# VH-VL binders against q8eqq3: the designs that were tried, part 5

Target 1, 246 residues: q8eqq3
Amino acid sequence: MKIHIMIAEDERLAREELMYLLQQENDIILCPSAENGDQLLNLYQEYNPNVIFLDIHMPGINGIEVAKKIRNEFEDKDIIIIFTTAYESYGVQAFEIQATDYLLKPFSEERFKIAMNRIRKTLSTKKVRKPKVDKLVVNLDEKMMVIDPNQIGFAAREGRTVKIHFISNEVIETKMNLKELEEKLSGFPFYRPHRSYLVNMDCIKEITPWFNGAYNLVIKDLAESTIPVSRTAAKGLFDALQGVHH

## First folded at step 1 (VH-VL)

Design O6 (framework fv_ozuriftamab)
Fold by ESMFold2-Fast, scan of step 1:
Structure O6 (fold): chain C 246 residues (1-246), chain A 120 residues (1-120), chain B 106 residues (1-106)
Amino acid sequence: as target 1 above (246 residues)
Amino acid sequence: EVQLVQSGAEVKKPGESLRISCKGSGYSFTDYWMHWVRQAPGQGLEWMGGIYPGDSDTGYNQKFKGRVTISADKSISTAYLQWSSLKASDTAMYYCARSPDYYGSWFAYWGQGTLVTVSS
Amino acid sequence: AIQLTQSPSSLSASVGDRVTITCSATSSVSYMHWYLQKPGQSPQLLIYKVSNRFSGVPDRFSGSGSGTDFTLKISRVEAEDVGVYYCMQALQTPYTFGQGTKVEIK
């Protein structure tokens, strides 16, 4: 088994020092590294690493704040967190966040090897990481429906109900609002092009211009439905479809 | 062949600003880290910091961070070490040195050195 | 920071003598690099990554060691080998050098 490791470190030479130490190990795969907390949170969600080496002192959101978001907002208790810091007095904070270890800068090869041993021991004890959820469960008045999110083309608010439109052309109505649905689908490529719509980005076929800088989406196999894109949502949609541009 | 050519000796008074240079030739300037190493009179070698000219990313020894600025100009293959306000304690020989590759941190090629003397 | 201590601080040798210089680190390091600074000259790389001779370095120079203890040896010292020898670790920032070992020829 290969261990997937991610680094967040503001200073390039420190980041490369840690990468060099990790590359000496034969049982790891390095994920793309982050230079700040926001970048780490994005990469963490995309690559789902086993271990994060997390610098406490970074511009913007610091490593403690990042760890709190991972543990509390993303509810990930299984990921291993190793803090890196120039300062000795973070042991209490590391314990409260349930970090596996911390490393003082400059990194000691001896201390690094101890941390790596703790990582391997922790992983061998944890038989299964918390799995990514694959299905959406929606309560209807008379029953619960188990849904494959990949089969959803889009969802739309129509009056008092939200309708989920499948690529099969089946439609169901739910009491769940679009915000709740978006939250439940956060692990899937869904986007809010308009206050009344939630769209599966994998199902977008065409984007056509409309009046006043707005656009319309055409969904695969649902061409009779046109999904509006507001002016304020347009830039974010194009960025999401093409990936983040630096 | 790889060559690093540094600017000439400087004599300055405390409080004055100074920028010294290191020009690389015989290689792709933007592909290798350039480092600065200090040697006070009669003393040993101290690493000050380095720069990757490809994107101007820098690393500093904390002892010198905020005291000096390391920069580079890709268009003329030149790295710089700069002080806004010199102190007498800055009197030293300053060397630039290039890493062997992007990941290597040993200094394969060295400039001839720039002597900086700061006295009143 | 990782401190490097060289021994001896200075030595005097005759041409043809065997010279041994040691470098001790306060923490384990993967690699040690060695430099020679001849009088009035820039430092020059002798040995990188413990035991590899840099281009043009004579085979009388050799390096060895692991963990915290590293050694540079000159099998038959020549007059041109006079100068100050420095070990260096670059595993962790800040990169650090030993205090130097001055080699004089009698």
Scores: ipSAE 0.000, ipTM 0.395, lowest interface PAE 18.8, mean pLDDT 82

Design O7 (framework fv_ozuriftamab)
Fold by ESMFold2-Fast, scan of step 1:
Structure O7 (fold): chain C 246 residues (1-246), chain A 120 residues (1-120), chain B 106 residues (1-106)
Amino acid sequence: as target 1 above (246 residues)
Amino acid sequence: EVQLVQSGAEVKKPGESLRISCKGSGYTFTGYYMHWVRQAPGQGLEWMGGINPNSGGTGYNQKFKGRVTISADKSISTAYLQWSSLKASDTAMYYCARYDYDEGYAMDYWGQGTLVTVSS
Amino acid sequence: AIQLTQSPSSLSASVGDRVTITCSATSSVSYMHWYLQKPGQSPQLLIYEVSNRFSGVPDRFSGSGSGTDFTLKISRVEAEDVGVYYCMQSIQLPYTFGQGTKVEIK
């Protein structure tokens, strides 16, 4: 797993020092960096990073305000926030907004490694975040098509091709296999109910029982299509649609 | 609507323990932090520390760290400030104040104060 | 720690006068607030985050400033405005208050 990290830091030398330290780690990918709070909020929404290194003192919206917007307005409690500061005393504010750590400038390699260890341990116990993809590009024989994944009801394997069924009733055919399509759609709520199908869970209208613990799905606006759910996939599907009761 | 009600005045001897309280009402207790501010006789205001009632997480002014304990019981919307061993220098008025960490970042509503007198 | 110094330490004004109180910080502050403590009462929030008036606070009170220098202004002081005024920063721990400015009405 690669950890996607974003930096917000208005001072070029401090930003470059953080980049140098991060580049020495072999399990990270650097997102584009921000030089102020507004730029960070825009890039954060676009790239959906796992971790933000966030300078407290930046022009305009300061780092504390940025962190509060992320936690409260965007309701994102899963992102890991590490504050960077020239001041020794920010413990209570960092603690109040659920920051994982803070780093004093100039950066110590020893303190940086402690912060990285905390990041990795936190990520191992939390839901894995994945960068969001807004559009899907599919190569058809004569053209490339730009697709809104939210408009897909399901995809089905037919022979050596896959047919993608839109809720508009439009159907397109691609040489991409279902596993490749599933990987491209990993940021969206798609599920494999059967080896030959991939369904948009937000579009499931009803589930009906069949033989031997198997089920059938009906997709919203595609009522003419019946999609099988294998016995082995049924448990995972219900877990994905509703929480597991302990 | 928002109200913070503190416990009554206390007269204690050096070495005695004490716990004073601050009960919030008229708002969601766990949605705001609670801070303690001290005012010695004839002096100005001094921040002591605060607590997030939802998590129990605390922060202290280094001057008071280890000298007092801040805690909260969210089931009864009450925050506490406690001494294990009082000194004469702890004689002061103690205020609790609600802190909005989402908007304003200020202590917006204050309790009426608890006067603590420590003398032999 | 950020030290806040108020000026003047005390003043005497007549009803209707303009009152100006300043607060100087040893480091840049973005969360500066102003409180009034009337005799025998708890502190009350007047201005939060430099220039925002708290609910119920009359519009004769205003705040301004940036960096290290901040000002509280009362455009036409009233008898009920007697008390000690405190600036307070909440950008850095420990949170600190100015030493206070005592305002008396003649």
Scores: ipSAE 0.000, ipTM 0.420, lowest interface PAE 15.4, mean pLDDT 82

Design O8 (framework fv_ozuriftamab)
Fold by ESMFold2-Fast, scan of step 1:
Structure O8 (fold): chain C 246 residues (1-246), chain A 120 residues (1-120), chain B 106 residues (1-106)
Amino acid sequence: as target 1 above (246 residues)
Amino acid sequence: EVQLVQSGAEVKKPGESLRISCKGSGYSFTSYWMHWVRQAPGQGLEWMGGIYPGDSDTGYNQKFKGRVTISADKSISTAYLQWSSLKASDTAMYYCARLSGYDWEAFDIWGQGTLVTVSS
Amino acid sequence: AIQLTQSPSSLSASVGDRVTITCSATQSVSYMHWYLQKPGQSPQLLIYLGSNRASGVPDRFSGSGSGTDFTLKISRVEAEDVGVYYCMQALQTPYTFGQGTKVEIK
């Protein structure tokens, strides 16, 4: 169980100090850091972290305004916000926007440990919040492709490679195997109906029965691609589609 | 690796005080809630309350609030359940259990239980 | 408080039988947890968040359901599966358990 944490801090040394303290913890994954409020709002939407350490004084939109946008405009009450500041007089403001804690600069290990303890306590009583990756990055032929997973209809093993089929009927080929691809897409509604296929459940158009408890899936792509569902996978398919098994 | 070890069985008379313990090992004791669950003879499981040892915050089932005290000593990774004055109705098996935390709220690790018998 | 009612209260099965236990909540819960208490032992976690098997739990155990109705299934019961099964909700305090389902092997 890993806590995904994001830092917004415009001062490099303060940012590196927080990173150092966080890296001493065994249950933390650091998201990319932001140097200003606009960058944080973009990265927050992209990575959906569990926790933000948010500097109050940043160029452009300040940390309090950022927190208000997250709570009010994005309606996110689940994300944990820890303010960082050089000034002691922010407790009332932090309470008003439901911040979990605040840290004074320079950071002490003692105060940091207290904040981490409050984060873990808060997470232990909250509903499950899954950090998500918004884009898929695939290494190809001396380049990297940045892919929108929502545009993927399915992926299929074909010989020694895996082909990713877009709903546009465009196809790209990767040396990544289906298990690796499934792991990279774990934040998206992909399912393994067959050892040779990974399907985007949002792109299933029709399910047709076969025989002996097997099925075929028809994809919402240009070609109306047909994907087999093995008898063993069929037992979990309808549960997965109806949200019984997340 | 992760273990909860509880204190031994107790035989008490009504009106006596009692404190039973639950020692955690193999994990960060201050990072997880520790809860108490009781089971009266021949009956099912009943949640009593819990404590977050990192800051000693507690939550109680209203049925037990004011009748028992839940506490913890983080220096020795031990949680406690205490009665100031036992009643015969306190006769039960008492389990401590760790709340899994983070991505779910289930009791993933349980102590072996402490049998408390309160009778004349 | 959310009350959980299990059905049946007890059952007797032969080794190899399929066993189904249901748990009904008085209001919608997002997930249900399931525990097994073997005779003379502490409860142990079987299923968490509706359908996930706890570490070391055999694949003959499965959980399903949503809203107010949840099910625990044992595809082929073994002698070691004897005990009392409990559902539990942790959506809100007080955390509550079902009354238990006693499974005996003939």
Scores: ipSAE 0.000, ipTM 0.407, lowest interface PAE 18.6, mean pLDDT 81

Design O9 (framework fv_ozuriftamab)
Fold by ESMFold2-Fast, scan of step 1:
Structure O9 (fold): chain C 246 residues (1-246), chain A 122 residues (1-122), chain B 106 residues (1-106)
Amino acid sequence: as target 1 above (246 residues)
Amino acid sequence: EVQLVQSGAEVKKPGESLRISCKGSGYTFTDYYMHWVRQAPGQGLEWMGGINPNSGGTGYNQKFKGRVTISADKSISTAYLQWSSLKASDTAMYYCAREYDFWSGPYYFDYWGQGTLVTVSS
Amino acid sequence: AIQLTQSPSSLSASVGDRVTITCSATSSVSYMHWYLQKPGQSPQLLIYLGSNRASGVPDRFSGSGSGTDFTLKISRVEAEDVGVYYCMQALQTPYTFGQGTKVEIK
């Protein structure tokens, strides 16, 4: 139902242009964006997106090398890769990596729509159940917990597990990753302010600016927990809080 | 101190090519994005696109994509707006504007050039 | 794209009057910026990030608002305030401006 899309693009205006085009679609959830290959690989592992729009020319490891690592070292044949590039010379390498498409900069609406259609067609051949629930069911080793999502302040990745923090300060631990948790909570106002956090927007008490475009969130829990907001997630957070769905 | 100086007025015929310029001074040119804003006769302001002078990366308003090219030469602190083939509808005042980024999100134009009037008529 | 609509499109004021200009967005924006274009001149920044006055801008100018509705106020308009006022959002591309509000002194 909802397609999780991640962008890796070092140039802010190109990244924002692509985000604008993606936000016009009604079946998409945007993951935090990466500005270089190393950042993308870290975010990819945490967010497990369905689709990556991947700039070929990034500082450090380039997009072709990133895609090869995803296909070969992580053995991920299912993720859809769309290259973005100012140059046509990379088409043959994109084919060898099994990229679904590529977009030439500057992006055109016509080419973008064709790429989106190819993404949807590719995903339509993969059958996954996406149940919507008014409660969250979490499997623990000895039992299943039925949770009211409105009682969750935030969830945080700590080591190999995710801890769900309730407004009451109660904490439970699950092997579910943050992407799976976000999908299960899709009917509720949850947001990814950081690769390691998922926050209940109804439980945000305060937002304070930090240096370099980052922010901190203070939660309406007993501990008044502080959650970081990455630079890449900040724009989406303010849009979501004010009801912007552009 | 900070100053954006644009090239002079141009009078062209339809089908001709044109490049206009915006030279920044009084600051580090590669630290700020540069944008182009159009104002047709008697009309309001319309964003055309912008460029990161450090990388050459660009973003465009879809209305102007493919109709103009934005570029920059960081060695001479100059941004450009170029048409391969002008139309009468391109008659307008063109401004360059420098983008300021306070917190990596809410951007605004803090300095503007004096404008370049482009007239396209047969 | 986020469309910005200003009200009124034009107004005539007497020196000393309070002038209020509004800007309405088709979807919520975090901040609104305001520019003044005096006759024959380039636009100049007046207000950025909703309520901050730009350097050199007199304190008679103020900005306020949130969500979809923003306001620019001139507490006591002066003859030099004549021109066209524009709101702008740059939260997301394409960056957009309002259609402008022409302020004249009668």
Scores: ipSAE 0.000, ipTM 0.421, lowest interface PAE 18.4, mean pLDDT 82

Design R1 (framework fv_roconkibart)
Fold by ESMFold2-Fast, scan of step 1:
Structure R1 (fold): chain C 246 residues (1-246), chain A 119 residues (1-119), chain B 112 residues (1-112)
Amino acid sequence: as target 1 above (246 residues)
Amino acid sequence: QVQLVQSGAEVKKPGASVKVSCKASGYTFTSYAMNWMRQAPGQGLEWMGWINTNTGNPTYADKFQGRVTFTLDTSISTAYMELSRLRSDDTAVYYCAREGYSSGWFDYWGQGTLVTVSS
Amino acid sequence: DVVMTQSPLSLPVTLGQPASISCRSSQSLVYSDGNTYLHWYLQKPGQSPQLLIYKVSNRDSGVPDRFSGSGSGTDFTLKISRVEAEDVGVYYCMQGTHWPYTFGQGTKLEIK
């Protein structure tokens, strides 16, 4: 799939900077650029882009108004909107109108790459991760525990049992094996970095090289635990984290 | 009128390289992507990749990665496809084709360039 | 990669009679924008392919109304209501929803 991107930016230097950054990407087709909101709405209807980089501060109809028109009047909830702004306060408004991200001017290459990865992830993973159920039920000897999967940092096999480690530092032990747990969590962002581990990708804090193409990773708020990433699982993990899921 | 004109037929030996040109006219060259396809004798169409004519950035199909290079000369509205380390099974008609911003289909095709690879 | 399967591969037709070609994809061709990027091309003997139909059912400029496309999801059909001598050639379906772009194997239409 080629990604069709449109820019709306009234400042020539900011527009040129965005074009330069986009030119470093191989999977992009640039649509004609707009210099104001009215021009963008016309070009949007003509070219039907996948992504719009949209300056908030433009003369006439501003970027927030343009985005609201796209979402409400044209009823387009699928187009990816990335706001560009010189002002940090507008980031909150961008998220409120279902923007995928925002970039502060002047643009940093690091922030731009993060936005691009989010765009690719959104386009490659169109469906929201849909768990079969919104809660996980685990049988613990005398009781059944109802778990919010988003609170799980990782699970590890220890002998005949699996220990589930919460980001709260609580640990529970279950006789369910990792394969069963993985199947029950199939709608959530969990990954098998190693035969004996299952990690919540949304909770990964750090990944460091080990040896022979292997890595170690650390979960947010569970820094005492180092989790191995096998050589064979490493590519898939990095692909998943950077928005490539195939 | 929109027209894509390709360079003439070539005969190459195994191990050689071939460079095919595709000269565009009748439209703004940088407003459309250029794709490359090939068709072996009696066979179907195979997509090789594309080049962004505005940025110059190419994307290659996995089968051709490392052997094919797409380049541009925007001053003469021309795209190039160079295929190296030729094998007998690279014998095919090679086509360039234009793709618009609405992407995913080719509205104009070059006439094709026959490349024959034989010893 | 998305596999495109055409049937029949050989289609002998009497002049003036209708013809129909099927194309199936291994994955849904509906893109996130709601559009389906399934297209049909005709390659006449000794010529380059030419676009007939884009996005399932839209005829390209100059294509006669006897050509029509239909379908959804993974199953698509190209129909010619009354075959003429000029329609001889190989018909290809193509998907532009997923990278890499892929073509069907082609259907050769011949007059009998």
Scores: ipSAE 0.000, ipTM 0.407, lowest interface PAE 17.9, mean pLDDT 82

Design R10 (framework fv_roconkibart)
Fold by ESMFold2-Fast, scan of step 1:
Structure R10 (fold): chain C 246 residues (1-246), chain A 118 residues (1-118), chain B 112 residues (1-112)
Amino acid sequence: as target 1 above (246 residues)
Amino acid sequence: QVQLVQSGAEVKKPGASVKVSCKASGYTFTDYAMNWMRQAPGQGLEWMGWINTNTGNPTYADKFQGRVTFTLDTSISTAYMELSRLRSDDTAVYYCARWGYEGYFDVWGQGTLVTVSS
Amino acid sequence: DVVMTQSPLSLPVTLGQPASISCRSSQSLLHSSGYNYLHWYLQKPGQSPQLLIYLGSNRASGVPDRFSGSGSGTDFTLKISRVEAEDVGVYYCMQALQTPYTFGQGTKLEIK
């Protein structure tokens, strides 16, 4: 297993020393290094490292604030954080962030090896998570279709079948019911605005009011399809769109 | 409510030892280092050292090395400062303070007056 | 040891007027990280010191916005835009760049 590691360190010599130590390990891939917190946040999103070595004291956004953004705003609880510091100290922020270890500058090989052992132990004890399904497989009579969920605008129930409507205006029919389809699409931003519909929230273009507290959704598809939102589903939909989830 | 409560005033003779306690409440004791300072009557503040509340490892200012001992009782969230071989110039108010990561003291105890006189 | 020097040592101020306190260090407190390891505390009569400003210019939690800190390297300033009665006390700057941590001698702010 190759461990992808990123460094944020504003002092060139400290950064180079840490890079040298990491390059001596045979299971490491070094991501591009950051010289400040803003650069790290950009590179982190691009490269998805397993581990960040994070200098606490950097100009601008400091390492503690960077770690808070990763843990809380980006909701990444799996990334391993190793703080680096010139000071023999700790604080509530460090413990709140649940850093795996700390390295005191100047770096000793002994302390570095201890940190690497903790990294490997932490990675080995991580439980198998739900597999990320990037595609939806739908069984049709003569074939199976591999579908990109991001291309689905919505699905609608018609009698005992469900029609999946793509933003391209293509439509496929399946014997799968909406509940089963919703379960297969768990982890994607789909919502039930109505008993007979499942909508991709990323594909909602407009919301227009209708009678008695009901709404209509206009989809970002070629046909500008209109989907009803029941009165009872309306609040949940607005909550979901604004980041309030149940 | 985050609070540090120190033990009461002490009067000691030269050559004796004094032990001041600092009881923390309202936060997780081991999340913050504890620092000790003193202030002689009418004088400024003087830093004495700190203790890592998670590991129990103390660091002492050179002036006090060999005379001061920092200890912990984590079961009751309490830090202790013991100063030995007391001299008249050790007369001061002694403070404990919680250390935020970047070297500042965000919560202080109320202070303990130690008077050293014959 | 890093020597911290404050001026003035005594600062009489009229209520509602601004106040300014200077703090100078014997060596630069600017770390390679870009932070100045200088903090300001207020000790009200008969009370423990309380944190006002940390890392040169950051206001501590609960501290009114009339307090501000500025400066870099060896020269720092604490300003109060409009002095109130509860601001009476002794103000201390402290360096935390290196041990032992050292304090200025204190500036006593009094209402005229």
Scores: ipSAE 0.000, ipTM 0.410, lowest interface PAE 14.0, mean pLDDT 81

Design R11 (framework fv_roconkibart)
Fold by ESMFold2-Fast, scan of step 1:
Structure R11 (fold): chain C 246 residues (1-246), chain A 122 residues (1-122), chain B 112 residues (1-112)
Amino acid sequence: as target 1 above (246 residues)
Amino acid sequence: QVQLVQSGAEVKKPGASVKVSCKASGYTFTSYAMNWMRQAPGQGLEWMGWINTDTGNPTYADKFQGRVTFTLDTSISTAYMELSRLRSDDTAVYYCARDTYYYDSSGHFDYWGQGTLVTVSS
Amino acid sequence: DVVMTQSPLSLPVTLGQPASISCRSSQSLVYSEGNTYLHWYLQKPGQSPQLLIYKVSNRFSGVPDRFSGSGSGTDFTLKISRVEAEDVGVYYCMQGTHWPYTFGQGTKLEIK
C-alpha cells in the first residue's frame, strides 16, 4: 500500500527537511505541501491524504485549530495527524484531537522512523484512503492548466519531458514525470502499461499481441500512436480492463 | 528481439579501475531500469545497484557506495558500470539486467547481458 | 541486509520425478502496498541467469506449467512437477522488497 502524505510547514528549511526524510521512504506519495493552515485545508479537501504532518505554529490558523477543523467540521476521524513543533508543551491538545504522534524540531532520523512505524501500524487496521480529484491542475511554468482527466488519452515521456495527449488531439508538455502524473490521477482509470507511458483505460480501442508476452495498444481517436505494454504490466492491464481489481 | 550485449573480459591489477559497458537493443532503452549484479567464480549472485535510464540517477548498494559509478549514454542505448580501487576479491562475472520501472526497481530482471569476466590479479 | 536461505543446496533428482526447493527470508518480504517481491531465477552453466517466477507465484513468459511458486511472508517454495533434462542448473531465490536486494545461495539441480 502507498501512503499519501501531506505537509503543512511555514518554515522553508523545516519543510525541506521533512520532504527529504519522506523521500527516503519507499512506500509514500508526497502530496503538494502547504505553507499555512488555510492552504493546508484547501489541499486536504482536494487530495484527501492518508497522513498530514502538521506544524503547530503557522501564521493565521495554527496547526491545532486546523486539526480540530478536520476532526470536527469535516468529521474526519480516519486521517492520521503527526504534529511538528519546536515546543514541547503541546501534549494535551494533541491527545484531545487524537494525533498519532509528534516530532520535535530539529527532526531526528530515529524519531522520524518511530513516527513512520506508528503510521504504518495505524494504517494496517484502517481502510485505505484514496486521493480524489475531479480536475487535474498542471503547472506549466508560465501558467496552470485545469484539465479534465477524462479528456486525456495517454501521456508519454519524450526525452526529458512528458507530453499529455488529449482525445481532442491537443498535446501539452510538462516537466512533471509520469510517476507524479499517475499519482495526481489516482482515482481515475489510468494504468502504466510501460515505464514511458500512462494510459486512460476508458480510451483503449485495440490491444494486439507482440512477442514474448508483450502487447501494443491503440487509444480511441489517437490511432497514429502505438503504445507498448510491457510483459510485466500485461496481466494487470487485462485484469483491470475486465473489472478484476487488486 | 531484446538483447543486452556487454563488453569483453578484462584483466586488471589491484588498485586499477574497470569500466564495463552494456549495450541494449530491441526496445526503448529509457523505458526500463538497468541493474548490475556480479558473481565471483563458483559463488552466488550479488546485487550492486540500479540506474534510472530516464533520469540517469543511480542507486548503489552500501558495500559499493563510493567505489562504483553507474552512467549512461542514451544516444547509443548503453549503460556503464565503473568499479574503482579494484581488489583481488572483485574478480567476478559482472552482469547488467533489465528491470520493469524507471522509478521503481523491484528485481523483475527479464533480460540479462551475457556477462563480463573481470579478473583482478597481480 | 535480508538473508535468503535455500534448502537443499544440492538436489539430485530422477528424470520425470518432482523436485522442490525451499527459500526462507530473515524478515517478511511483504511490502507496504501488499505485494511480496520474491522471485526465482535459473542459471545454466556458462550462461546468464533467467527469470522463472516473479512475485511468488507468477510464471514468466515461456516458462512451462510444470514450474510453480508458492509461499508467504518468510517461507517460499519452488516446485517442478516433473523434472525434464532442460531443467538442470542452479536455482536462486531473490528478494526485491528490501534494499539491498539479496539472493539465496543457489540450489544445484542435477539428474541422477
Scores: ipSAE 0.000, ipTM 0.383, lowest interface PAE 20.9, mean pLDDT 81

